# VH-VL binders against q54nl0r163to351, part 2

Target 1, 189 residues: q54nl0r163to351
Amino acid sequence: VPLTQVPCRAGSNVPIIIEKLIDHIERTSLNSEGLFRIPGVDLTINQYIKLFDNGEDVDVSPIEPYTAAGLLKRFFRDLPVFVPQSINKRVVSLFIDEEGKKKPVDMEILSNLRVLVHQLPTVHFEVMQELTNLLGKLMSRSDQNKMTISNIAICLVPTLNCVPAIVTYSIQMHDFFYNEVFPQHHLYY

## First folded at step 1 (VH-VL)

Design s13 (framework fv_masavibart)
Fold by ESMFold2-Fast, scan of step 1:
Structure s13 (fold): chain C 189 residues (1-189), chain A 120 residues (1-120), chain B 110 residues (1-110)
Amino acid sequence: as target 1 above (189 residues)
Amino acid sequence: QVQLVESGGGVVQPGRSLRLSCAASGFTFSSYAMYWVRQAPGKGLEWVAVISYDGSNKYYADSVKGRFTISRDNSKNTLYLQMNSLRTEDTAVYYCARGHYRLGWYFDYWGQGTLVTVSS
Amino acid sequence: QSALTQPASVSGSPGQSITISCTGTSSDVGGYNYVSWYQQHPGKAPKLMIYDVSNRPSGVSNRFSGSKSGNTASLTISGLQSEDEADYYCSSYTSRYTLVFGGGTKLTVL
């Protein structure tokens, strides 16, 4: 099912399944070692997907951390398109020159990346914003959970099927990319 | 239900100051960017100022920069606009408006507005 | 001055359809999918009618629709009713991280 067709609450552009899982994970799971890396229980994930697909009012509170993270990953993996191929190609061109070599990253390249991120359809943009906000919080607790920016990227970029720079810079410079009215520079090392 | 209620408008002489307040209810105030938008009598809408969800970032229209200060108190669910060195061209209805989440791409809710008249 | 160009007025008859244009540049309307439309009745606060080019908030009639082609966004109102008489404003984000409004369009239902 395309992301734009997934049910949202009245007045919201973020699908109910994403809203509930992100809220649950933020409340219960950010200190769990290897979150998003360690697999959850596939049978349980399949059962919850069916409940959401049936339009049921799903209580996610009993879901264990690794299974909740696994359910969120499964949702993104099953999306037909999260980041359109046209945007992915344009992002690659920002970072790779005509000879296939990486360009030095500067504010001009990052500003152009922000323009491309803002060309995502509204639902995709807000979902990327909420997801990368969650991942920034996870990263901020890497002393406890062991999920550094590198570990987060390894686990989630393949699942999201997009150019890594979209996700990693969204996490590291979240306000710059998702608060158009308040440009900021936040880099996490 | 989301409600935004402005207060503090009135008649004031040029060069003086006025402070507007906006009382917010029905939503988690601390999660949203907040705006002041004004409309001069018989004219169109003009953005005045914005403040981020946590109050750390503020931006102003060039016409008010250096004279107006936007602030918020998240513990009281209240937005403020301190207007100094008022000019006759600041005469307008001032609206408090909520941005969409922390992004502020559009104004999903508006207050009823409060009239500020700057005249001698 | 507003950066976005709207016609000053537009008129239609009950049951008719009308379209209001909002033209900017590649640095605002053309560059982003963040165009919103607001309805304002005399003496009232503006009301959000369309956000993110084509999305309707809950409670807004499906007679209102939005679209965008290049640097021009459009608000279309079908099945015109007398209560649709109002001023309509477009707004867009810009590459400068600011918001700009259109000059406004007065809709008259004859």
Scores: ipSAE 0.000, ipTM 0.441, lowest interface PAE 16.6, mean pLDDT 85

Design s15 (framework fv_masavibart)
Fold by ESMFold2-Fast, scan of step 1:
Structure s15 (fold): chain C 189 residues (1-189), chain A 123 residues (1-123), chain B 110 residues (1-110)
Amino acid sequence: as target 1 above (189 residues)
Amino acid sequence: QVQLVESGGGVVQPGRSLRLSCAASGFTFSSYAMYWVRQAPGKGLEWVAVISYDGSNKYYADSVKGRFTISRDNSKNTLYLQMNSLRTEDTAVYYCARDQFYESGSLYYFDYWGQGTLVTVSS
Amino acid sequence: QSALTQPASVSGSPGQSITISCTGTSSDVGGYNYVSWYQQHPGKAPKLMIYDVSNRPSGVSNRFSGSKSGNTASLTISGLQSEDEADYYCSSWTDSGTYVFGGGTKLTVL
């Protein structure tokens, strides 16, 4: 199912499944070592996916940390498109030169990345905002949970099917990408 | 021109140790995650270890966990694999390979490989 | 530990087209668009031929193309030439946050 067709609460652009799982994980799971890396229980994940697919009002409070993280990963993995390929290609060109070498990163590149992130459809943008906000909180507890930015990237970026820079910079510079005023005159076209 | 050159392979007895090196040139080594990938004689490819661009994160295949240690020296553009408690099933050509999937890259594939170094563990 | 399934061998004549399949599960090939293909000549290192399912690196002949349907990725080589004779390996990203390789396919050009 496309992300724009997943049920949201009235007045919200974030799917109910994402809202419930992020809230649950944030409250109960951020100190769990290897969260998002260590697999959850597949049978339980399958059962909860079925409940959400049937439109039930799902109680996620009994879900164990690794299984809750696994359920959230399954949701993103099963999306047809989270970040459009056109945006992914344009992000690559910001960071990688014609020889496939990484360019030095400066504020001009990061400002252009911000423009591309803001070109995501509204639902996709708000979901990315909420997800990377959660992941930033996970990263802030890496002393206990061992989930550094590199560990988060290896475990989650392929699940999202997007260029790593979109996720890693959104995590590390969250306010810059999601909470500061977007310059109206600065579009990437 | 990107080059990766492995060295340190040889013939060793089971239980012994070897250290492999991979000398990188022609690119900004410190910007790339690096893999060791091996291939047993007449067999397919399998990844062995990965290290992030800054050396802060390391992952290992289950078959080598606790025995092998990956490291890098970004000032020398060199990748290392310390192999302890070697077993006959570790016999393989060991390749170093470049990947840029951790920080701000776009790679989820190995765009450059070294020519490999043969490690033979025999009883 | 599961590897991706490839046919052990495939053959064709010069000028013909052949296709090599790479079958996984929803946790690797079916779940991600990060499938790559490598060509390996005897005694040489692997060379990247296809990345991200269907993209060709600069310098790779347009005779090589990639595709994916469900849990199966495919490499197609058109206009076969004797130099194409090699082992071909597919690779995919996985739910475990690392790569898995296919068992390899030996291509013989008759």
Scores: ipSAE 0.006, ipTM 0.568, lowest interface PAE 9.2, mean pLDDT 85

Design s16 (framework fv_masavibart)
Fold by ESMFold2-Fast, scan of step 1:
Order: sequence, then C-alpha cells, then structure tokens
Structure s16 (fold): chain C 189 residues (1-189), chain A 120 residues (1-120), chain B 110 residues (1-110)
Amino acid sequence: as target 1 above (189 residues)
Amino acid sequence: QVQLVESGGGVVQPGRSLRLSCAASGFTFSDYWMYWVRQAPGKGLEWVAVISYDGSNKYYADSVKGRFTISRDNSKNTLYLQMNSLRTEDTAVYYCAREAYLDTWGFDYWGQGTLVTVSS
Amino acid sequence: QSALTQPASVSGSPGQSITISCTGTSSDVGGYNYVSWYQQHPGKAPKLMIYEVSNRPSGVSNRFSGSKSGNTASLTISGLQSEDEADYYCSSYTSTNPYVFGGGTKLTVL
C-alpha cells in the first residue's frame, strides 16, 4: 500500500500506525539496548499488522520495546516507495562526483540536500520528519541504548531504502531540515 | 493544457495592501509546489514566495519576509499572495509559476503575470 | 540576493549560432548543476527552454543547448530564426535561496 493511502486521523498527514508507534516508543523504549537492531517477536508483529490492516483501534501500550520497533521497521520495509528513486539519485549526485569520488561536505551541499528533502510528497516529508525526530532522541540516549548515529544508520537505512545522507543529516541537523525556514542570517551563528 | 491565470494587480499607494490570485487548470494542482516570481520594469526575474503541495511549508525571499503571505486553496485550484506594507520597490509584474516534478529543477509553466504598481 | 551576470544584448543573423553567458559564483552556478534558461517574448510569460544545465523539455527545439564551465553557464542557439528574437534569462539554485535569476539578455536576429 502506498504511504499516501495509509489511514490518517482527520486533519493529519501522518498514518495512525506511525503516530501510535512513535509515541509509544518515545514514551517507553528509548533506553532499550540495541533498539531497532535487536529483532522483536515476529508472530506478535504479524498479529498487530493484521489488527491495523483490519482498521481496528489498536492499543499499542502492551507492546514490548523490540517488538514495537520491529513493527515500525516492518511498516517501512513493506512500503513500495518511501523516498522516490529520482530524489535518491539527485542526493547521490550531491555527494559523489562524475568519477564516483566523494565530495567534501559543506553548507552548500547540505542546503541542496534540504531542498531535495522538501521535494518529498507532503505525507512522506512529515513521516520522515517524525521518524528522524524520534531517532534523534534515541541517539541522544546512546550511552544507555548503544544506538549511535552509525548503528541507527546501519539498522534503518536499508529498511527505508534511501540514501544514508538523507537519514543521517536529518537526525543530526533536524531543525535545519524540518523546522527552519531558508537561512536568513549567517549559517554558523 | 496547463494554464495559470493571475489577477488582482493594480495601482496602490505605499503602505497599502493587495491580494493576488492565480487560477490553475489543466493539471492536478495539489501535486505541485507553486511560486510567485516578480519582474520589475526593465529588470530581471526574482522569486518572492513558495508554497508546498498542501500549504504546510512556505518560504519567502528576504525582501518580502514579514510583509507577504503565500497561501493556496486546493479545492479551488487557486494560489494567493497577500501583500502588506507595500513599498515602491515592490512595483513589478507578478507571475504565478509551477515548479516541475520531483526530478526536475526549474519552472515548467508560468502565468501571463499581473502588474502591481506602488506609487504615491 | 545578487543577480547572475548576463550580457545585456547579443545579435546574430539567420542561420548563424550565438551563445549567451550566465556568470555567477561557487555558491550558485559553480556549486550546483541546477541552471535553467527561459525565453520571454514581449508581453508574454517566460518559457522554460533548458533545465539542469543541459536538459531540454519536450517540445523545445534541439537548436537550443546548454552547458557549464566553472562559474559560467551558456545557452547556445544554432540555426538562428527570426522567432528566436526574445529576452533570455538564466537562473540557478543557490546555497541560501531556491533560485537566483540573471539580468536577462536581449537577442536580436538581424
């Protein structure tokens, strides 16, 4: 099912399943060691998917941390497209030259990446915003949960099927990508 | 047949307000980022404001920030520019422009423009 | 923001080739591959002729081509025809804004 066809609450662009799981994870699971790396209970994940697919008002409060994270990962894995390949290709060209060599990263490249992120369809953009906000909070507790930016990228980038830079810079510079309007003062103030 | 038709331009005194409209037809308006781009007499083009598909994201050129507000009504296929505290330097033809799809940079369709003259 | 630098005018004869330059900085033309060219006839809306330096929209004649070297992008029009007489504007993505535009070039076909 395309992301734009997943049920949302009236007036919202974020699917109910994502909204409920992110809220639950943020409230209960951010100190769990290896969250998103350690697999949840597959049978339980399958059961919850069926409940959401049936349009039921799902109570996610009893879901154990690894299973909740696993359910969220399964949702993204099963999406046909989260980040369009046209955007992925353009992001690669920002960081890789014609010979396949990595370019030095500067604010010009990051500003261009920001514009490409803002080219995502509204539902995809808001879902990326909410997901990377959660992942930034997870990263902030890496001393307890062991989920550094590198560990988060290894676990989630393949699941999201997108260029790593989209996720890693969204996490590390979340306000720049999602909350700040185009820079109107010196970038490094 | 993509069409963008601007209206609402006219002669106004400095400090006054004007509201511009752009009527879109021939495409799914709600799928596109939309821009207002202006052109002062005998000068080049300058982007003024941009709005995302659903109106949730808006950005403004520094020259108009705090004075102009961009909005859209997807049910009416209409883009708006509310211009407050107008200045003489805001005198220009204002174009409604559609940004091309995700894999293309640039403006693939433009309206015919509406003239705004700010003078005493 | 600063405008990109274009010559005020260029001219050519029917059948000839002309080139219009568009010079910026490393923060716009030199830094990104997002240069567009627009054609504007008097009293008409601009029309996209070239996007992303060298790509041509459907319906635009292959007589129009684009290129870039360093901080300068170029629009080349081959086999000049009288209907090519118009103003031509370049634009580029910038590090702080979505786009900056050139001052425009008036093309006269003699």
Scores: ipSAE 0.000, ipTM 0.448, lowest interface PAE 16.2, mean pLDDT 84

Design u01 (framework fv_utomilumab)
Fold by ESMFold2-Fast, scan of step 1:
Order: sequence, then structure tokens, then C-alpha cells
Structure u01 (fold): chain C 189 residues (1-189), chain A 119 residues (1-119), chain B 108 residues (1-108)
Amino acid sequence: as target 1 above (189 residues)
Amino acid sequence: EVQLVQSGAEVKKPGESLRISCKGSGYSFTSYWISWVRQMPGKGLEWMGKIDPSDSYTNYSPSFQGQVTISADKSISTAYLQWSSLKASDTAMYYCARHEYDLGAFDIWGQGTLVTVSS
Amino acid sequence: SYELTQPPSVSVSPGQTASITCSGDKLGDKYAHWYQQKPGQSPVLVIYQDSKRPSGIPERFSGSNSGNTATLTISGTQAMDEADYYCQAWDSSTGYVVFGGGTKLTVL
């Protein structure tokens, strides 16, 4: 099912499954070593997917950390498109030149990446914002959980089917991408 | 019916130029990438590069960068693979295939174009 | 450069289960896709995103991907399944495609 067709609460652009899992993981799981890297219980993940697919009011509170993370990963893996092809292509061209070489990263490239992130459809943008906010909190506890930015990228970028820079810079510069206003350029008269 | 139809077999001499084609039908051509894949006789599949027909953005495998040119004409739903100067080592079957997003699977393949380069 | 390794050949008796492996560094963190190619024909997608079947592909085809190894499994193998099978993944940082070397499945 496309992300825009997944049920949300009235007045919300974030799917109920994502809202519940992110909240649960943030409350209970951020100190779990190897979260998102260590597999959860597939049978339990399959059961919860069926409950959400049936439109049931799912209680996620009994789900153990690795299974909750695995359920969230399964949701993203099963999406047809999380980041549209057009945006992924534009992001590649920001970081890779026409000869296939990586360009030096500077604030101009990061500002252009921000513009592309803000071109995501509203539901996709708010989901990316919530997910990368959670992942930033996970990264901040890497002393306990061992999930450095590199480990997070290895585990989640393939699952999200998007250019790594979208996720890694959203995590590392979350306020810049999601919480700050666009710079206003003042022209002299 | 979704399909990719490729141009017919080619027999060329070393040093000659060549352009082969891949025409999409039954779908929105600009909504999918087109990749080109080489298969040398009796060998496996090698990815050459891809194009977004909506803006002609290309990305090449390092092994094929500078060896071929990939282009597209969205007005006729056709992608192209071109050599300026063929070599005997270019003898191969060439496939085009579509994929919906950057990391997507190749769900529709062309029938292949056999290119034979011999003196 | 990123590489995927497949056994060059696998043999199975009719009605038995065939398993074809594809190995790559941390392949379980990437999507694995699988293609079937019969002599003189174009490749056909049989499994995408590790374990999903396209419409029209028989239920006897299944896939998994964990750690360094993706596996294509064909249960109740039939003579018509005799073909070359290729695994494929993406280097997500560059957008480059990587194919395995291919496995010839023989049903005898």
C-alpha cells in the first residue's frame, strides 16, 4: 500500500502504525544494543502486520525492542515508494558529478538537499521528520546501544530505498532540515 | 500491455559507429528509469548505466563511462545506447530494462539486441 | 568495488527443493532481487526485495536475505525451472547495479 493510503488519526499526516511504533521505541528501546541491526521475531512481526492491516486498534506496549524495530523496518521495506524517484535522482546529482565522482560537500549542497527534502509529499515529509528524529535520539545513545551514524545507515538506508544522504544528513542536522525556517535573502535596493 | 521493444540485430566492423534503441509502450515512459545491461556470449549480466527519460539524467558504471552514450527521446518513448567507435570486444547481447525508483528491481526487460563486431 | 558471489551450478532431482545462494558483504542490509534466464530469452524477474513474488510467478519460488547471504528457494522443482539464475543488488551510495555471476540450475 502507498504511504498516503495508510490510515492516520484525524488531523495527522503520520500513519498510526508509525506513530505508535516510534513512540513505543522512544519510550522503551533506545538503550537496546544493536537496535535495528539485531533481528526481531518474524512470527510476531507477521502477526502485528496483520492486526494493523485489519484496521485494529493495536496495543504495541508488549512488543520487545528488537521486534518493534523489526516491525518498523518491515513497514518501510513493504512500501512501494517512500522517497519519490524524482527526488532520489536530484539528490544523487547534488553529490555525484556527471563523471561519477563524489563532489565536496558544502553548505550550498546541504541547502539544496534541504530544498529537495521539503519537496517530499506532506505525509512522506512528516514521516521522514519523525523517523530521523527517533534515529537522532538513538545515535545520541550510541555509547549504550552501539548504533553510530554508520551502523544506522547500514541497517536502514537499504530498507528505506532512498539515497543515503537524505537519511544521514537529516539525522545529523535535524534542526536545519526540519525545524528551522528557510534563510531569507535580503536584496539591497 | 507494458513492454520494451528493442531494435534489430546489428553486424558491424571495428571503428564503425552504432546506435541501438529501446521503445517503451503501455506505461508512462517518464515515470521509470531505463537501464542498459550487456551479456557477452556465454557470460553473465553486466550493468552499463541508466537514464531518467524525464530529464535525460544519466549515471554510468565506471567500466562503461566514456565507452558508450545513453540518451532518450521522451516524445517517442525511446531510449538509446550509442558507440562512437565499435571494438570486437563489444560483441554481445544488449538488454534494456525499466525500474520504477533508484533501488527498484528490473520488472520489464526488452527482448535484446545482438551486436556482432567482426572484421 | 562491491561483488556478489553465486555458485556456478546447482543440480536437483525433479520434485526436490533447489537452493541458490548469493553472498556479499552485509547483503542482508540491501535488497536482493532474482532473475531467471532461459536459453535465447531475456531475464525474467522472479523475486524482488528479498522475498516478494511478481504477479505470475509460481508460489514454489521464495527468497530470503540475512547477514551476508541471500537465498532463492524453488520447492517442488520442475524441468521448466531449468535456467540460469542471477541475483542483483544496488550500491545505494552510487546508484550502481551489481549482478552475481549466475547459477546454472540443472534438473535431472
Scores: ipSAE 0.000, ipTM 0.451, lowest interface PAE 16.1, mean pLDDT 86

Design u13 (framework fv_utomilumab)
Fold by ESMFold2-Fast, scan of step 1:
Structure u13 (fold): chain C 189 residues (1-189), chain A 120 residues (1-120), chain B 108 residues (1-108)
Amino acid sequence: as target 1 above (189 residues)
Amino acid sequence: EVQLVQSGAEVKKPGESLRISCKGSGYSFTSYWISWVRQMPGKGLEWMGKIYPGDSYTNYSPSFQGQVTISADKSISTAYLQWSSLKASDTAMYYCARHRYSLGYYFDYWGQGTLVTVSS
Amino acid sequence: SYELTQPPSVSVSPGQTASITCSGDKLGDKYAHWYQQKPGQSPVLVIYQDSKRPSGIPERFSGSNSGNTATLTISGTQAMDEADYYCQAWDSSTYHVVFGGGTKLTVL
């Protein structure tokens, strides 16, 4: 099922399953060592997926940290498309030249990446915003949980099926990508 | 296809330092954990600890924390187990084994083992 | 600390069913895995996640795990199955891998 067809609350663009799991993880799990790296219980994940698929009002409060993180990963893994391939290709072109050589990263390239992130469909943009906000909070507690930006990228980028730069820069520069007022200038290039 | 190849047998005296190796091939080395497992002569398997070569993150069994150092060099797809000062009680077969992110952390491929003998 | 207990030895005649048990507190709430080790050789994974067989492992190997006990079952046991068998679990609360003490299977 496409992300835009997953049930949301009235007035929200974030699916109920994502909302509940992010809230739960944020409140209970951010100090858990290896969160998103250490696997949860697959049988329990399968059971909760079925409850959400049946449209039940699911109580996530009893879910232990690794299983809650695993359930969130399963949701993203099963999406047909999170970041459209057209946006992925354009992001690659920002960082790699026509000969396959890496470009030096500066604020102009990051500003152009921001423009591409803002070209995501509204639901996808808000989901990326909420997910990378959670991951930034996880990263800020890496002394306790051991989840550095490198560890987060290894665990999550393959699951999200997108160019790593979208996720890693969204995490590290979250305010720049999501919270600053977007200028009404055409910063397309 | 997938192989873990360990360094050869070692004969050492108490107090000497030692580093043994485990080289992975036929797969993405940075995408899998490497664990070290001890087997004393005639005894069972004991898990010592693990490393994720992609970022060198390590976890140790409480029994081995501070007794050994686990490290990896991803440029040559090799993990290491090191002692600063060997004891006679370190005499054992040492295995490396790989694990990915999977439920229950099972080991799908094992190295051939490195026999370490520590005696007078 | 979490411990897994196996019988030290099990004996069967060729063609009989061998049953090797692994006991631990609430083991059925964890995943059990099983390894075969022949003299002078490295362990080989024969069952993972309670009951799944890797490619290349004969169908006569099966597993179960419920309550406090996981069981490795070898149907129609052959002389070539003679080996030491180890169970293993992961304790996510301690981040600790634990092995059972091993069971020597003798096919007489």
Scores: ipSAE 0.000, ipTM 0.448, lowest interface PAE 17.2, mean pLDDT 86

## First folded at step 4 (VH-VL; framework fv_masavibart)

Design n09
Fold by ESMFold2-Fast, scan of step 4:
Structure n09 (fold): chain C 189 residues (1-189), chain A 122 residues (1-122), chain B 110 residues (1-110)
Amino acid sequence: as target 1 above (189 residues)
Amino acid sequence: QVQLVESGGGVVQPGRSLRLSCAASGFTFSSYAMYWVRQAPGKGLEWVAVISYDGSDKYYADSVKGRFTISRDNSKNTLYLQMNSLRTEDTAVYYCARVSDYEWGSYYFDYWGQGTLVTVSS
Amino acid sequence: QSALTQPASVSGSPGQSITISCTGTSSDVGDYNYVSWYQQHPGKAPKLMIYDVSKRPSGVSNRFSGSKSGNTASLTISGLQSEDEADYYCSSYTSDYIYVFGGGTKLTVL
């Protein structure tokens, strides 16, 4: 099911399943070692998917940390498109030159990446914002949970089917991408 | 004031070529993607070709792919459409249109030229 | 043949409201908030009336409004006036700078 067709609360652009799982994980699970890396219980994940698919008002409070993270991962894995291929292709062109070599990263490249992130459809943009906010909090607890930026990139980014730079820079520079005023018209004029 | 002025239309025989130009003024041309849209007499709007702000990306409608070439000269603020192997079904008013400001992620045609008529007849 | 489906015609009387639909797929209307609407009078270039589903450019009457539900966008014109008689086209971003148009709707004000 496309992301834009997943049920949201009135006045919200974030799907109910994402909202409930992110809130639950943030409150209960951020200190769990290997969160998103260690698998949850597949039987339980399948059962909760059925409940959400049936449009039920799902109580996520009893879900154990690894199973909640696994359910969120399954949701993204099953999405047809999270980041449109046109955006992915443009992001690659920002970081890779015509000869296939990686360019040095500077604020011009990051400002251009911010523009591309803001070109995501509204639902996709707000979901990326919420997801990368959660992942930034997870990373801030890496002394406890062992989930460094590298571990997050290895275990989660392939599930999202997008260029890693979109996610890793959104995590590391969250305020720049999502909370700061967009100031630099001169970069495009 | 943003202005787009098309030229180069006319009457041409099937199999021949025409080159359309669109002169842009009143904005920083090099910052905007540009589009060619056509409309056959009494018919609807049909996209023809699009070119990115720097000319690196070009896309064409299936009906003109391999026959038409879109290009731009940012130093002259001019958009071009080279039309080869013209067919009677290419008869239309050709509009040049600006795609909205890339920097803010909006995607719509905010300004249109007045159009130039291309008639392909034997 | 048109990428987006619109009714061929719609009609109303002065002072009434009418709605024109524009139906696509998830890869254009459904997944993006980049639907725009254009008004075209005979012999004239199209004029932007609505962009980003529901936003109006400066100078466009608030009688024109836009909305979207799933894969269908709608243009609503309230308080119909004779000068609203025109062809209306929807357009949507799809991918890689590609934009598609609806087949157009002829509005007749009787």
Scores: ipSAE 0.005, ipTM 0.437, lowest interface PAE 16.2, mean pLDDT 83

Design sa04
Fold by ESMFold2-Fast, scan of step 4:
Structure sa04 (fold): chain C 189 residues (1-189), chain A 121 residues (1-121), chain B 110 residues (1-110)
Amino acid sequence: as target 1 above (189 residues)
Amino acid sequence: QVQLVESGGGVVQPGRSLRLSCAASGFTFSSYAMYWVRQAPGKGLEWVAVISYDGSDKYYADSVKGRFTISRDNSKNTLYLQMNSLRTEDTAVYYCARVSDYEIGWYFDLWGQGTLVTVSS
Amino acid sequence: QSALTQPASVSGSPGQSITISCTGTSSDVGDYNLVSWYQQHPGKAPKLMIYDVSNRPSGVSNRFSGSKSGNTASLTISGLQSEDEADYYCSSYTSDYIYVFGGGTKLTVL
């Protein structure tokens, strides 16, 4: 199912399933070693997917950490498109030159990346904002959970089907990408 | 400019050890996960070992677990494969390979020319 | 043997189109758009031809294209030329840092 067709609460652009799982994970699971790396219980994940698909008011509170993370990963994995291919291709072009070599990353590249992130459809943008906010909190506890930025990228970004730089920079510079006001930066296009 | 050069291959008897090296140049070596991939004569590609960007994570194919050790020295831009308790079935060309920068993608974008290891009695 | 299943061989005549399949499971090809294809000429290292299912690196002919349906990825080569004769390998992300390879397909151009 397309992300824009997944049920949301009145006045919200974030799907109920994402809202419930992110809140649950943030409250209970951020110190779990290898969260998003260690697999949850597939049978349980399948059962919860059916409950959400049937439009039930799902209680996620009994879901253990690895299964809750696995359920969130399964949701993104099953999306037809999270980041459009046109945006992915433009992001790659920001980071590699005409000869195929990686450019040194500077504020010009990051500012252009921010412009591309803001070109995501509204629902996709707000979902990316919420997801990368959660992942930033996970990363901040990497001493306990072992989920460094590179481990998060390797274990989760493949399920998102997007250029990893979109997610890794959104995590590390969340305020820059998602704050409604960035006091020292003005975009002219 | 951007290249990987393997060395250390040769002919060894079963049960012996051999150490392979891979010299990287033209890119920021410490930003990339590095791989050893082998190919037996006339056969397909087989992943052998991987090491993460900073060396904190290492993974091995079941066929080499407990016998091979992957390591890297980011200050020297060099990848290593220590091969112990060699078997005749370890005979192969060993390629050093790079997966694209984790900020860009997930594919093998650079390969060395390979170094031949022959294990024979 | 191989984690990903490819036909052992395919053949075509100059100017024809051929397709090479690469079949995995839901835990690799099915769940991720992280399939890459490599061309290998005898005595040479593999060369990247396609990445992320359908993208071409700079310098790769537009005669090469990739696609995916379910657990099967496909490499299509149109307008076959003699220099296309080589072994072709697919690869897919599976978990963490681990990638798996197909068994390889020998392409013969008549």
Scores: ipSAE 0.345, ipTM 0.751, lowest interface PAE 3.1, mean pLDDT 88

Design sa05
Fold by ESMFold2-Fast, scan of step 4:
Structure sa05 (fold): chain C 189 residues (1-189), chain A 121 residues (1-121), chain B 110 residues (1-110)
Amino acid sequence: as target 1 above (189 residues)
Amino acid sequence: QVQLVESGGGVVQPGRSLRLSCAASGFTFSSYAMYWVRQAPGKGLEWVAVISYDGSDKYYADSVKGRFTISRDNSKNTLYLQMNSLRTEDTAVYYCARVSDYEIGWYFDLWGQGTLVTVSS
Amino acid sequence: QSALTQPASVSGSPGQSITISCTGTSSDVGSYNYVSWYQQHPGKAPKLMIYDVSNRPSGVSNRFSGSKSGNTASLTISGLQSEDEADYYCSSYTSDYIYVFGGGTKLTVL
């Protein structure tokens, strides 16, 4: 099912399943070592997906950290498209030169990346904003959970089927990309 | 300029040990996950081991788990593979390989020339 | 055993088009748009030809193209030339740091 067709609350552009899982994970799971890396219980994930697909009012509060993260990953993995191919191709062109070499990253590249992120359809943009906000909080607790920016990129971003720089810079410079606040130039490395 | 150079291959008897090295140059080695991929004569590519950019995560193919140890020294831009309890089926060309920067995508964008390891009596 | 299934061999004549398939599962090719293809000439290291299903690196001929449908990725080579004769390998992201390879396909240009 396309992201724009997933049920949202009245007046919201974020699907109920994403809203509930992000809120639950943020509240209970951010200190869990290897969150999004360590697999959840596949049978339980399948059961919860069925409940959401049936339009039930799902209580996510009993879901263990790794299973909740796994459920969120399954949702994104099963999306037909999260970031359109046209945007992905333009992002690659920002970071790779005509000879196929990665360009040094500067504020011009990041400003152009921000423009492309804002070209996402409204539902996709708000979902990206909420997801990367959660992942930034996860990254901020990497001393406890071991999820550095590169670990988040490797374990989760492939599930999103987009150029990783869209997600990694959204995480590291969240205010710059989403809150219209002048850029925070501090990156993890 | 941007390159990986393997060394340490040779002929060794079953049950012995061998250590491979891979010297990286022309890029920020510490930013990349690094891989050992092998190819037996006339056969296909087989992933052997991987190490994360900072060395905190290591994974091994089941065929080498418990016998091989991957490590890296970011200050020397060098990747290592310690191979213990070698078997005749470990005979292969061993490639050092880099997966693309995590910001761009997931593919092997740089390979060394390979070093031949022959395990025979 | 290779995790991804490729035909052992394919052949074509100069100027012809050929397609090499790479079939995985819902846990690799079917879930992720992170399929790459490599060309290997005898005695040489593999060379990246296609990444992220359909993208070509600079310096790779536009005769090479990639696509994916369900659990199967495909490499198509149009206008076959003698220098295309080589082994071709697909690879897919699967989990964390782990990539799986296909068994390889020997391309013979007749």
Scores: ipSAE 0.484, ipTM 0.802, lowest interface PAE 2.5, mean pLDDT 89

